# VHH binders against Cytoplasmic dynein intermediate light chain DYN3 (DYN3): the designs that were tried, part 18

Target 1, 312 residues: Cytoplasmic dynein intermediate light chain DYN3 (DYN3), of Saccharomyces cerevisiae (q04949)
Amino acid sequence: MDNCNAWDKLLSQNESTINSTETATITAIIYSPSSKTLHQFINICFPEGSNSILDTTLINYATIGWTNDLKENYSVDVYTLIRNTDDALDLLKPFLQEHSSKVRWLILLDWTLNDQKLWLNELSYAFNKIKQLNDDNEFSVWCLNSGEILNLQRHTTVWQSVHIDFILQTLRSFCYFNDSSLFYICEDHTEEKREEAQRLKYQELLKHFCEDRDMKDHIEMVKRSEILIPKGCDSIGLIKTVDERFEPTEVKEQHFLARYMDFIPTIDKIREDRKTTSGIDLDKLYPLEVFKVNIQEELGKMFAKYRENSRI
Key: E = the ipSAE of ESMFold2; O = the ipSAE of ESMFold2 at other seeds; V2 = 0.75 times the mean of E and O plus 0.25 times the DockQ between their complexes.

## First folded at step 7 (VHH)

Design m3 (from c21 with T98A R99Y D101S L102S Y103L T104S G105P Y106R E107Y; framework vhh_6fv0_2; at its last look DockQ between E and O 0.26; V2 from the best seeds 0.00; counts 0 for: pae O 14.3 > 2)
Fold by ESMFold2, look of step 7:
Structure m3 (fold): chain B 312 residues (1-312), chain A 121 residues (1-121)
Amino acid sequence: as target 1 above (312 residues)
Amino acid sequence: QVQLQESGGGLVQPGGSLRLSCAASGFTFSSYTMYWVRQAPEKGLEWVSTISGSGGYTYYKDSVKGRFTVSRDNAKNTLYLQMNSLKPEDAAQYYCAAYGSSLSPRYYDYRGQGTQVTVSS
């Protein structure tokens, strides 16, 4: 296929830039819903100057070096993949078939994309696909812009605390049963000194995750915008403390996905009401990144319609 | 008072087809995820199929996937289950159930009286 030649060329030219004196022991793959989400993630969590790997192409590669708090130097081969189609993960198949070492997966979600209805389905697909493509994986889910939770509750009538809690308990349960870390990234721009401390905190979190280090000092399970739960640190009992009526084991069931999608609101009702009342087409006011979100939502609907019409 | 009434059950030869219906009243039908569940004699309830409140999403137990099709008509407050290629193990009392709250996703808020499906050899 045509893309396999471009992939081989990309790997070859970037591989020539690896530092010969550094250890190339870490492979990380960032799976992002959009270019904007990816750029923001790199700016927050990776060392300064790392944003040179950000672009609008479907797949990219770069080597990023860092030094941890123990003065140890690491060389990280970072692959980025933007999910604009449902076959995006297949683009990594030739690389993963030749790769025999552990892969760290950084699977991004973004609270500002208004696609929360699709999150459980997209995570289930991604994790299952990744496990088929590679057997030595370290998973993490990163929810960017979690400060949007407060905006949704303050500035809409449709988002309530029960919806936020349901998403949280669902994500925690999914990650618990799939041996994955779960991290919410919340930027606070109120004070410049706090911004720097926050960025350093998230950079240290990323380094500890990639280096397989202990992360117990980073746990946060109470503040809804700042959730940080490393793999192995959650439990069914802890998840139920948010709302004891939630049953974490049900998240694995096929019928749960329909309940999840029906319960989680979108701003589509607000868009529809504004469109009807004002006559303005709200979709034309959205940036290109919102179009990518709409495409992902439409693909999710097409998968659901396929399942509805299936008689096989 | 919420009411669910199943119909369309009956006697079918192996390989035959039936279409079940569930008429709903007393609640906002389009707001509820609907379920088909079944129970054979001296056995527990078995989940069969799920359809979202909007009708946009459907799910099936693996053993019926490809043979059964769930659908709904929100204008008529009616849920359907088209059952093709019926097998002896499909013989059971079939119930429709409604669920509209995430707080108890394992427990159904409402359940009908059921309709019997018999597969005779």
Scores: ipSAE 0.006, ipTM 0.252, lowest interface PAE 12.8, mean pLDDT 75
Fold by ESMFold2 at other seeds, look of step 7:
Structure m3 (fold): chain B 312 residues (1-312), chain A 121 residues (1-121)
Amino acid sequence: as target 1 above (312 residues)
Amino acid sequence: QVQLQESGGGLVQPGGSLRLSCAASGFTFSSYTMYWVRQAPEKGLEWVSTISGSGGYTYYKDSVKGRFTVSRDNAKNTLYLQMNSLKPEDAAQYYCAAYGSSLSPRYYDYRGQGTQVTVSS
């Protein structure tokens, strides 16, 4: 039947013309404090089937496709970087020179690593370094395992609500002044159905962030373990509602970093607990130090090796 | 009656070393973040380094990182700055400063009289 086939031919041509529109390629860079944190983040927030993501001791790369809730298709180039030294971010310099679009930065923190004293310092270093490496950035800070807040308050004598609130107000202030989103990721494993619903929520949040979409349906400013604050949705007044004595503008001041660390429970106790439970070397994470060897050059050599191996 | 008294300044050759001290009294020293700041001729006050009350965290201006080391002895109420590989650009009046647990945006609660560091060439 020629009339039926003619219609099919026209639809095929029209479909080809309609589908000839290129979709924008998204560049996302995940900067993680550990391989465990990175794996958990991918499993929770990225679409199922992101098994092409590979952990490294330093850097990895994959292209992930997804379809959003509006049935739009995206191709996302995902770079992952594990903080091993202060110079790790410099490995991304060659890749950043080749992009033409906004880079979405997903900077991870992890409540279970017992390194909260270091968070403000780590964020300050990361944001400053990233701004030196690239001009067009969309920042976000993702605090994984925020359910640990309850564990810290219940199972230690040192962690009090005032410390949890101080960290929250500090992170909110930092993100506010740096035009960054702030997201707490809390998994609930009590029921499979609730776990699935949370994963779908966080996947939608990630997609909205990467696609520069409205995230008003995701705002949460009250539940301490589930904080979700997209860029532009916070204010000095809102931050002060947690504890009015906190002055958000102090976060910008030269002396605040040391005051932040003095107020958060001692790292020596946290380090001993962490060494017995996690196996990571907290001495390497604290204090920061200057290296005698040109770490950037050595990591650059390793990055070139990984780029060759991963691009096949 | 908070008092801070710097000492240990003097004349050194380029590449030399110098150790500054700051004796503190009149406050609970271990509760205060301590700072080293400096002022060169015809210039404003410049931050050099910071050490937390416990001594567990230290911070440095980029130009001195790796050459200067800040430390404190809370039992002796004394703050130190070890200055190695000194350069002519490090010549300045050096001050120690204290800033407590205040949440108000006050700039340094206390500052000493300073000690002069001069690098010969």
Scores: ipSAE 0.000, ipTM 0.200, lowest interface PAE 14.3, mean pLDDT 75
ESMFold2 (binder alone), look of step 7: mean pLDDT 80; pTM 0.805

Design t1 (from c21 with L102S; framework vhh_6fv0_2; at its last look DockQ between E and O 0.51; V2 from the best seeds 0.67)
Fold by ESMFold2 at other seeds, look of step 8:
Structure t1 (fold): chain B 312 residues (1-312), chain A 121 residues (1-121)
Amino acid sequence: as target 1 above (312 residues)
Amino acid sequence: QVQLQESGGGLVQPGGSLRLSCAASGFTFSSYTMYWVRQAPEKGLEWVSTISGSGGYTYYKDSVKGRFTVSRDNAKNTLYLQMNSLKPEDAAQYYCATRGDSYTGYEYDYRGQGTQVTVSS
């Protein structure tokens, strides 16, 4: 008896589509060496506006939604954490114990911090600590500002091709043996269309990683500043194509760490550069009383934000 | 002084074969990974294949895998690329290249002047 008008038709189409669509839930944790590195990573790889709710000087949490190219909806619970002490990851312990889903770890490195000497040790510690905190992990290492590789030789005599390749083969070997993806992020700000295309590329890379999708279309193993190696796509043989004299299996050995650190240039300036990022004084990070004050305050902010988002 | 000189290019019909050679001098050839790269007119440099210093490890661009074979003769300081089942999209100037100990700010530290491969039908 009732006539179907344009409004009823539109509402039924929209309601049916919305009702048939499920929102999948993902937990992701970004572990960054600095607030600046975190800000750049979110700006490049996450949906527009994500910085306003994810940026931090220590720890933060937000829920971000996206729709992929297959029209699938995802709700991503994102934790951001600045690497300030060896115990920084423990700040996540209360939040990890409440989740049963797989956790996607986005462990950031930054070519511009001049801290490459520290990378292997920090990755080894982080991966081991994460495995103690959570059983179901999907690891990835993201090296930001890899265009700096180009600048190191041009503006210094300290960095040589052998150092760049040694770092690459070390990171590839580490990721290979720890079942981790390895991604270099190279920014190009020369043209707006190229910058947009690059941002879309890295956003799709992030979505594919978080959604456990096939990433074989994203492989790049030759261009030094644009390395993209999804988990499971590397091999001992492929790593040795860079320099056959490098032995990937040695990366697992404890004495390799000393050799790695000794070979990589620059020590004290690296530490100072990291101190000036985010305002955190690395030399003062072990006073338990100071740590408790900052942790309680930041955790309180996160718990309040988490409860508010969860109630929505 | 590092010198690389490519040869063996030419005109070939689709489905045909060519064998490229690269004569190397001025460095310890057997210690360095070698690359074949190519450039079509008004296009960027495209990586084709990689071979380690001993020749024991190789890697190929997906579009040439199974059709191209990279090899080297370290006694003759010569790099080779056997190209079979050539397609029009393989037409390009082909270069051999290497990365030295010093990072020069370029993707490949050294390369030759190239040899032209043309595929017609």
Scores: ipSAE 0.733, ipTM 0.901, lowest interface PAE 1.1, mean pLDDT 81
Fold by ESMFold2, look of step 8:
Structure t1 (fold): chain B 312 residues (1-312), chain A 121 residues (1-121)
Amino acid sequence: as target 1 above (312 residues)
Amino acid sequence: QVQLQESGGGLVQPGGSLRLSCAASGFTFSSYTMYWVRQAPEKGLEWVSTISGSGGYTYYKDSVKGRFTVSRDNAKNTLYLQMNSLKPEDAAQYYCATRGDSYTGYEYDYRGQGTQVTVSS
């Protein structure tokens, strides 16, 4: 031991270097509007198998480990929470008071829930409440199922580009003034290979966000369903390139919330819009049994009139 | 009917310059954000630049920033792209485009037929 040869010393040094890598620890909280939205988010953005230990109908906790593209090991303490009441965030208070480190917040929105009218108010409440609960926060807003934008535009006259742009510019402005990232998540289900490539892309995006890394290579500000804007990468001028008539600073004003809510189409207006094309599956907007009765009654009336006109 | 017609493409040496024009008609040009997009052979459509309705706000793809300048003349209903320090990777069919109020089946609701930019020695 006193006269270890050079080879033994080399092996010892290399083994010590290899084994000296330490795991960094991250705290993340996912705040979701529903169990389904949460499940989809985890399936898309987290390592395989994460759903089995993170899914919930109210609150859950698990530790997720990963290795990033720089071969660094991370241990992520993940809390998942479903918004079930106005008080849902208070369920985290005992943890947050004891755990005083930086918390990464992943606040989920979902284009398929038809609740876009409520988004600004819900974000404002959540951000303010989180700041009361914890001092050191890194915010991000994740809009799931953003492919629904194209479906709404294709198959209704109620949802137009002006509404999509207004929501986008509002969310970008809100995130800009609150130092938050904004990510739209759009999954392409047409090809399995493309689905896997997109999931790997979003997994890398999640890792970069949680690890406080540069996300410049992930920026997308133009494709309407695929927006990716890391914290610090937006500006008033960039927001105005969408539609310069929008004033981003107005989002901070108290009266803007009412204006936002009044402008966004309602689910009831979609159902009442006589110009809405048949491409929207209206069964998803009302209870199935009620909608099927109404649709069949209207189709029956139309075909009855057609048959009356077609008599010889 | 919305019409967009690009012109000004051609063959240029690496490091050269070219100015593209886009004549617009059939809509209130000054009310709409305009885009330049391009497509190289065997590649997908690639966004290049954005300019707001008044021309006061612009945004560029990183690879062209500092080399390309988008502008518009709303009195002439014309969009421009000044392309300097051209590289072989800039060679593509260039389109001017806009988004309407209704979905037309494409990422950019309206675009022209394009003009070819070729960069070769």
Scores: ipSAE 0.706, ipTM 0.889, lowest interface PAE 1.2, mean pLDDT 80
ESMFold2, look of step 7: ipSAE 0.684; ipTM 0.882
ESMFold2 (binder alone), look of step 7: mean pLDDT 83; pTM 0.843
ESMFold2 at other seeds, look of step 7: ipSAE 0.730; ipTM 0.900
ESMFold2 (binder alone), look of step 8: mean pLDDT 84; pTM 0.848

Design t2 (from c21 with T50Y L102S; framework vhh_6fv0_2; at its last look DockQ between E and O 0.66; V2 from the best seeds 0.00; counts 0 for: pae E 6.0 > 2)
Fold by ESMFold2 at other seeds, look of step 7:
Structure t2 (fold): chain B 312 residues (1-312), chain A 121 residues (1-121)
Amino acid sequence: as target 1 above (312 residues)
Amino acid sequence: QVQLQESGGGLVQPGGSLRLSCAASGFTFSSYTMYWVRQAPEKGLEWVSYISGSGGYTYYKDSVKGRFTVSRDNAKNTLYLQMNSLKPEDAAQYYCATRGDSYTGYEYDYRGQGTQVTVSS
């Protein structure tokens, strides 16, 4: 009975096929302020159709495959998470403690949410929390809908160039000192051809970021709505060329955070509602048992999808 | 009224040098970042370099690093661009530009009339 010989032949054939197909595995986590922001980001930067398996109202997981311009195949394990409280990142803890490889963090901001006053504090908390959860991180900050900058300047007396530049210098300084990339995503919806070219540009940007490829051809430091600054490409001197009175080294000081929040204009009720929502203790609003069940339910769905797509 | 006046362009051979100047008036020159931008025929506007208000901080597009030097003299309200080792690809209309306090264009609020740089044998 030499059934093991036949089985060994099948395993060798499978191993040969696996060895012939080079697929690198990447882990990426998208941390979004809203489901709408997440949907837009995936639609712009990921392969067509990725929304159907990555969209979420809380947490999700899927594997996305792509082939780069060098004909190399990549398998990207993507986690999507919606910020709902200061503790949202803890939902990823079970998945992160099993990783021994680098995690690429795509931390989203959105110019249309009218929450710019909160950005520095939210970034500071997120980066610190992520560093507590995982040791090997590649950080990036993605500011979606940066075309809103023009709308704010044209249609309000409150937003001026000095405010836009102050936010930019703050974000650049924060990313510089935290070894993070900074990318503004601006869509032009006036023509389908121009829209497609933008999608290709941002898809290439995403691939280069995830693949640790050289991104010097993508640098843009002048056009306010199209800022693209890869990790390691900025400096204190470059940041000061926007407005030399800005001192980048002060960005992490507690007194700077207060000055940042005080300087940023109040736009409307939505920003005040978001600040109030961000301060809500969900445990006090909902029974703890209900809260635990909802988290377990969503994590259960995620674990099922994770095991279905896992190769480890 | 903000006024920017470029000068110093001309015809040079490949490998040659030119020094562009930009005289500024109508604003507090030393408080503003100044930009050099260029436009070749039938091409879009391309920024080249910029320099902070005090002159202490500079940035250059990769294609001109090591060949071009931006500087300013705040006592004379004048911006300079020293262009060495000129290549045919550097031929363009060169403008100095700045951003004001009010919205007039979110890329550059003010720009001069330009000065032509031509590189040919």
Scores: ipSAE 0.216, ipTM 0.644, lowest interface PAE 5.1, mean pLDDT 79
Fold by ESMFold2, look of step 7:
Structure t2 (fold): chain B 312 residues (1-312), chain A 121 residues (1-121)
Amino acid sequence: as target 1 above (312 residues)
Amino acid sequence: QVQLQESGGGLVQPGGSLRLSCAASGFTFSSYTMYWVRQAPEKGLEWVSYISGSGGYTYYKDSVKGRFTVSRDNAKNTLYLQMNSLKPEDAAQYYCATRGDSYTGYEYDYRGQGTQVTVSS
């Protein structure tokens, strides 16, 4: 009789299987312009039930697990931050200083907020601030509700394709020079089967981004409401194919911000009259959400959740 | 009244070459990015190549890069696609296309009737 019985064989197989399915950890930070935008993003891109764990407060934290198509398990520590003050990103400083790791940044924009004039300035501020706070960053910009592009053109006389293309070329140039991914999220609410397929598509996109996987099969550069451009996949020449009069290298220049803001339409004259490059006041153009809660208490809750999950 | 007319398709052996043309009228041709797109049997419409208004910037689907060359002659309002080293998978109906000034919810606002490219065996 052999010394190899059925239990020994099963234990050997289980050991190999267990090793191949061990959990990797990821840190992701979602920076959102509003609670509604954040809620929509999580509902679309994260596993079912994630919204109940990541309640839409000023700052929040949860651990979300998933298994990818290679049967690898991931534990994703997700921090959410809603832009409430000009110093909102500083709220993350203690976390970033105490626990260095690669951070995946999901910086949200929302086509429905009528704040497109502010996008370039907000991105410039956020990227610069994040680079000051942390050295090891993986950037991405997520433009939610890009289906609104069609509605803006159908239901207003102000928005034209030249404005849509200018914003697209500006965002692509910004992301190109900042080594960032750019993703447009276009929802289809016409039927439940299509909604489920859409969520699966965007969940796979999110997983590939967070896992640092190759995303070449996800590239979409032609359908203007569905743009998907992973970092490293764009170029000056590609950007100019939209409208070659646009000069991508100018996006880095200080005077470009004023031209960007002047060109982008609004339907709110008060909001237009307050735009300036030297003294932009985001509260006057698109007021930060008001939270009538103790901010230090909410920070304490967030860090308690994190430390509870990280205790040995 | 936008008009696009493709020509130059035909039957070719693997490794052969074809040159497609697209005559354009009814719009300021030099101001618009032009696309070559194709449709294989039971497939959706897929882009192949595109070229900026002046012709200064081009882009190609990876599967055709190095084999196909897009060009335009803005004085003649004509778009071209030089197709070399043709493969059986290149067989399709080829269209030239462009987009108008407004989004319509469709992939391309204007497209010609197409020209057939067939690559035998």
Scores: ipSAE 0.158, ipTM 0.617, lowest interface PAE 6.0, mean pLDDT 78
ESMFold2 (binder alone), look of step 7: mean pLDDT 79; pTM 0.788

Design t3 (framework vhh_6fv0_2; at its last look DockQ between E and O 0.90; V2 from the best seeds 0.00; counts 0 for: grease 27.1 > 24.2)
Fold by ESMFold2, look of step 7:
Structure t3 (fold): chain B 312 residues (1-312), chain A 119 residues (1-119)
Amino acid sequence: as target 1 above (312 residues)
Amino acid sequence: QVQLQESGGGLVQPGGSLRLSCAASGFTFSSYTMYWVRQAPEKGLEWVSTISGSGGYTYYKDSVKGRFTVSRDNAKNTLYLQMNSLKPEDAAQYYCATRGYSGYEYDYRGQGTQVTVSS
């Protein structure tokens, strides 16, 4: 296992990035519904050793260096935010107003949180807020734990294929009209070699997304737990192959959100003895940090130091 | 209840053609998206093509695009796969399939029909 602490790793990666003569710089922001989801995403999709640097806190920042399969060096400024309230994105407003380069957004959803009914509303809010805060965005939506689809159908009579397909067609339509990628993350933990190969695949997908590279070799539109649809690769016709009674253009309509929420099952429709809506109210489940640091000031210090020493 | 029966497989030389059929019963065929999948020895189950309920929307695996054509006749409750320019790599047991209430990828499928391509 990793024997060094996160600070030592951050200093090493920053020094490597600063000293590289051929380093390209990328800004990425990960917006997660929970600490658990964020931690899992980092463990699966980021290079080995990144989990300690980008661990699960309310807000975090790190510079991560990597070399891609074409031997190109990249310095990636990664911000992580956990949605503890609906206004967490506003914390980045002063920084984003001064930012001039493209921002890559990784907006996370999680099949295990039992909040699928809220997904469309949360995506709409996030995308609209981000577009208000910044002009130059590259969007992606990452749905973690998509293997949960099987559990929902095996352990309830409420979740049926029509609900799973409706969510998929809604997400595909939303991403299509908002020029966003859509990725389902499904890990098979039964074999060590398979698990490592899956992580390498998702790590390469992340790198291609951040580097604006062609992702056509990673398209999967049929295996519903393993959906991978890069921006620009979907269409109204392809979405309708799932169930042509679904009309993708209706996702843009004023009243579709209510129809979506009414159709998708909730915990109270599941045949389990549950009384509390857990995992949906971030304030109750994810308390704010004990002390506040001036996040904008600290980010400004880190960014100014990085820019002064960066290669052009 | 749901019944799917494939036919039309056989032996063919490379570059030849076959037309597979799938007779469907026990459900409202025209309301459901249908799939062709195949299984070769040592390769597992592989998706080939998708067609929507009306037949208006189709999708193909890249390796068969341009060579295979999926179609359906809803008046006859029959799904078809026209396979042209067959390659040895296409040799497999072919199944027609649909998703049911359980949500597994291909919960309802037939017994399959064998396609063999001579070398």
Scores: ipSAE 0.656, ipTM 0.874, lowest interface PAE 1.4, mean pLDDT 78
Fold by ESMFold2 at other seeds, look of step 8:
Structure t3 (fold): chain B 312 residues (1-312), chain A 119 residues (1-119)
Amino acid sequence: as target 1 above (312 residues)
Amino acid sequence: QVQLQESGGGLVQPGGSLRLSCAASGFTFSSYTMYWVRQAPEKGLEWVSTISGSGGYTYYKDSVKGRFTVSRDNAKNTLYLQMNSLKPEDAAQYYCATRGYSGYEYDYRGQGTQVTVSS
């Protein structure tokens, strides 16, 4: 604490304030079940060109800048992570320990991966693990490719409205009790103008979420493929409007996980019933993605980018 | 076969009230969530309200919240919409609806009943 240094510090702070470009800094982490899901999410919700610096097969880091609809500038430090192992979230620990700011978590699910039976367990694990890794979290769950709901019901006999509603009410209840937003992303490619408007909507939704802005004007609780429920906007009563026989408080109980998994159709059950749905190739509708990753190489790339950014 | 028949529309002054009814048949009415939707000329279908099978849980479009009340009488297989403090922008063809086999929320609806608000 030397007198000259303290005075110089005060003057530099005042000079920065007087001459500053107002750019708020945000930390966001995208946790994706696959590289394809991550690619699609960034393409829909982030500024053009973001894929080239955020795509990954394991872990990545980049800083994304944007200007919102109020003409405010933001700098977003974005981490992208693929769930390849049960311990994938632990890869973030060194980076999270250096930061004390709020972290925005964008936890991705994907209707096309045919893993809906596993969603509740994966969310429960991820939320619990994240709370162990970082104290100040803002959660959101983003269900991509929700247009697949129509395909499941139209092209199989095993997926019925009761299954779709049960998943929705489970996700809404989980998010409600964990103080998380829930967003379904559905691109409508049949109308060019509607497709453009939807992408602009999702980009603004992402910005509002990251910027902690009021999102009450973005609520959609009726159109099941386009669900948008910001944190704090749902309730037990609203969840029950879908099907009142569903009891939202049961989602918190261990017995519910087994019931959830037993009720949701499996990939094997759908494939075993394809003779019943003659003329439909279910393997084309529910592709499985498998790939190999050089973990050491990807971690090296991530740490190199992190080291360069930290030298600024 | 699912059948829905709306009634109770008419002409009212701004600030007036109307009560719409929807007679339902051909399905287990008390088991299904029901919707009111509306369509103004040259506009798309707009959701207005939702009510659960027993009638115990409801949800409203923000612009009608506090002015409209959805209810049902499961013994009579009838859905109701009480519309108070009507505004010119509420003028539309009103339909009751439920979800069909395809899973779209408004696949099954009646022919509608016209609500006109004019001073």
Scores: ipSAE 0.622, ipTM 0.869, lowest interface PAE 1.7, mean pLDDT 82
ESMFold2 (binder alone), look of step 7: mean pLDDT 87; pTM 0.877
ESMFold2 at other seeds, look of step 7: ipSAE 0.619; ipTM 0.864
ESMFold2, look of step 8: ipSAE 0.623; ipTM 0.867
ESMFold2 (binder alone), look of step 8: mean pLDDT 86; pTM 0.871

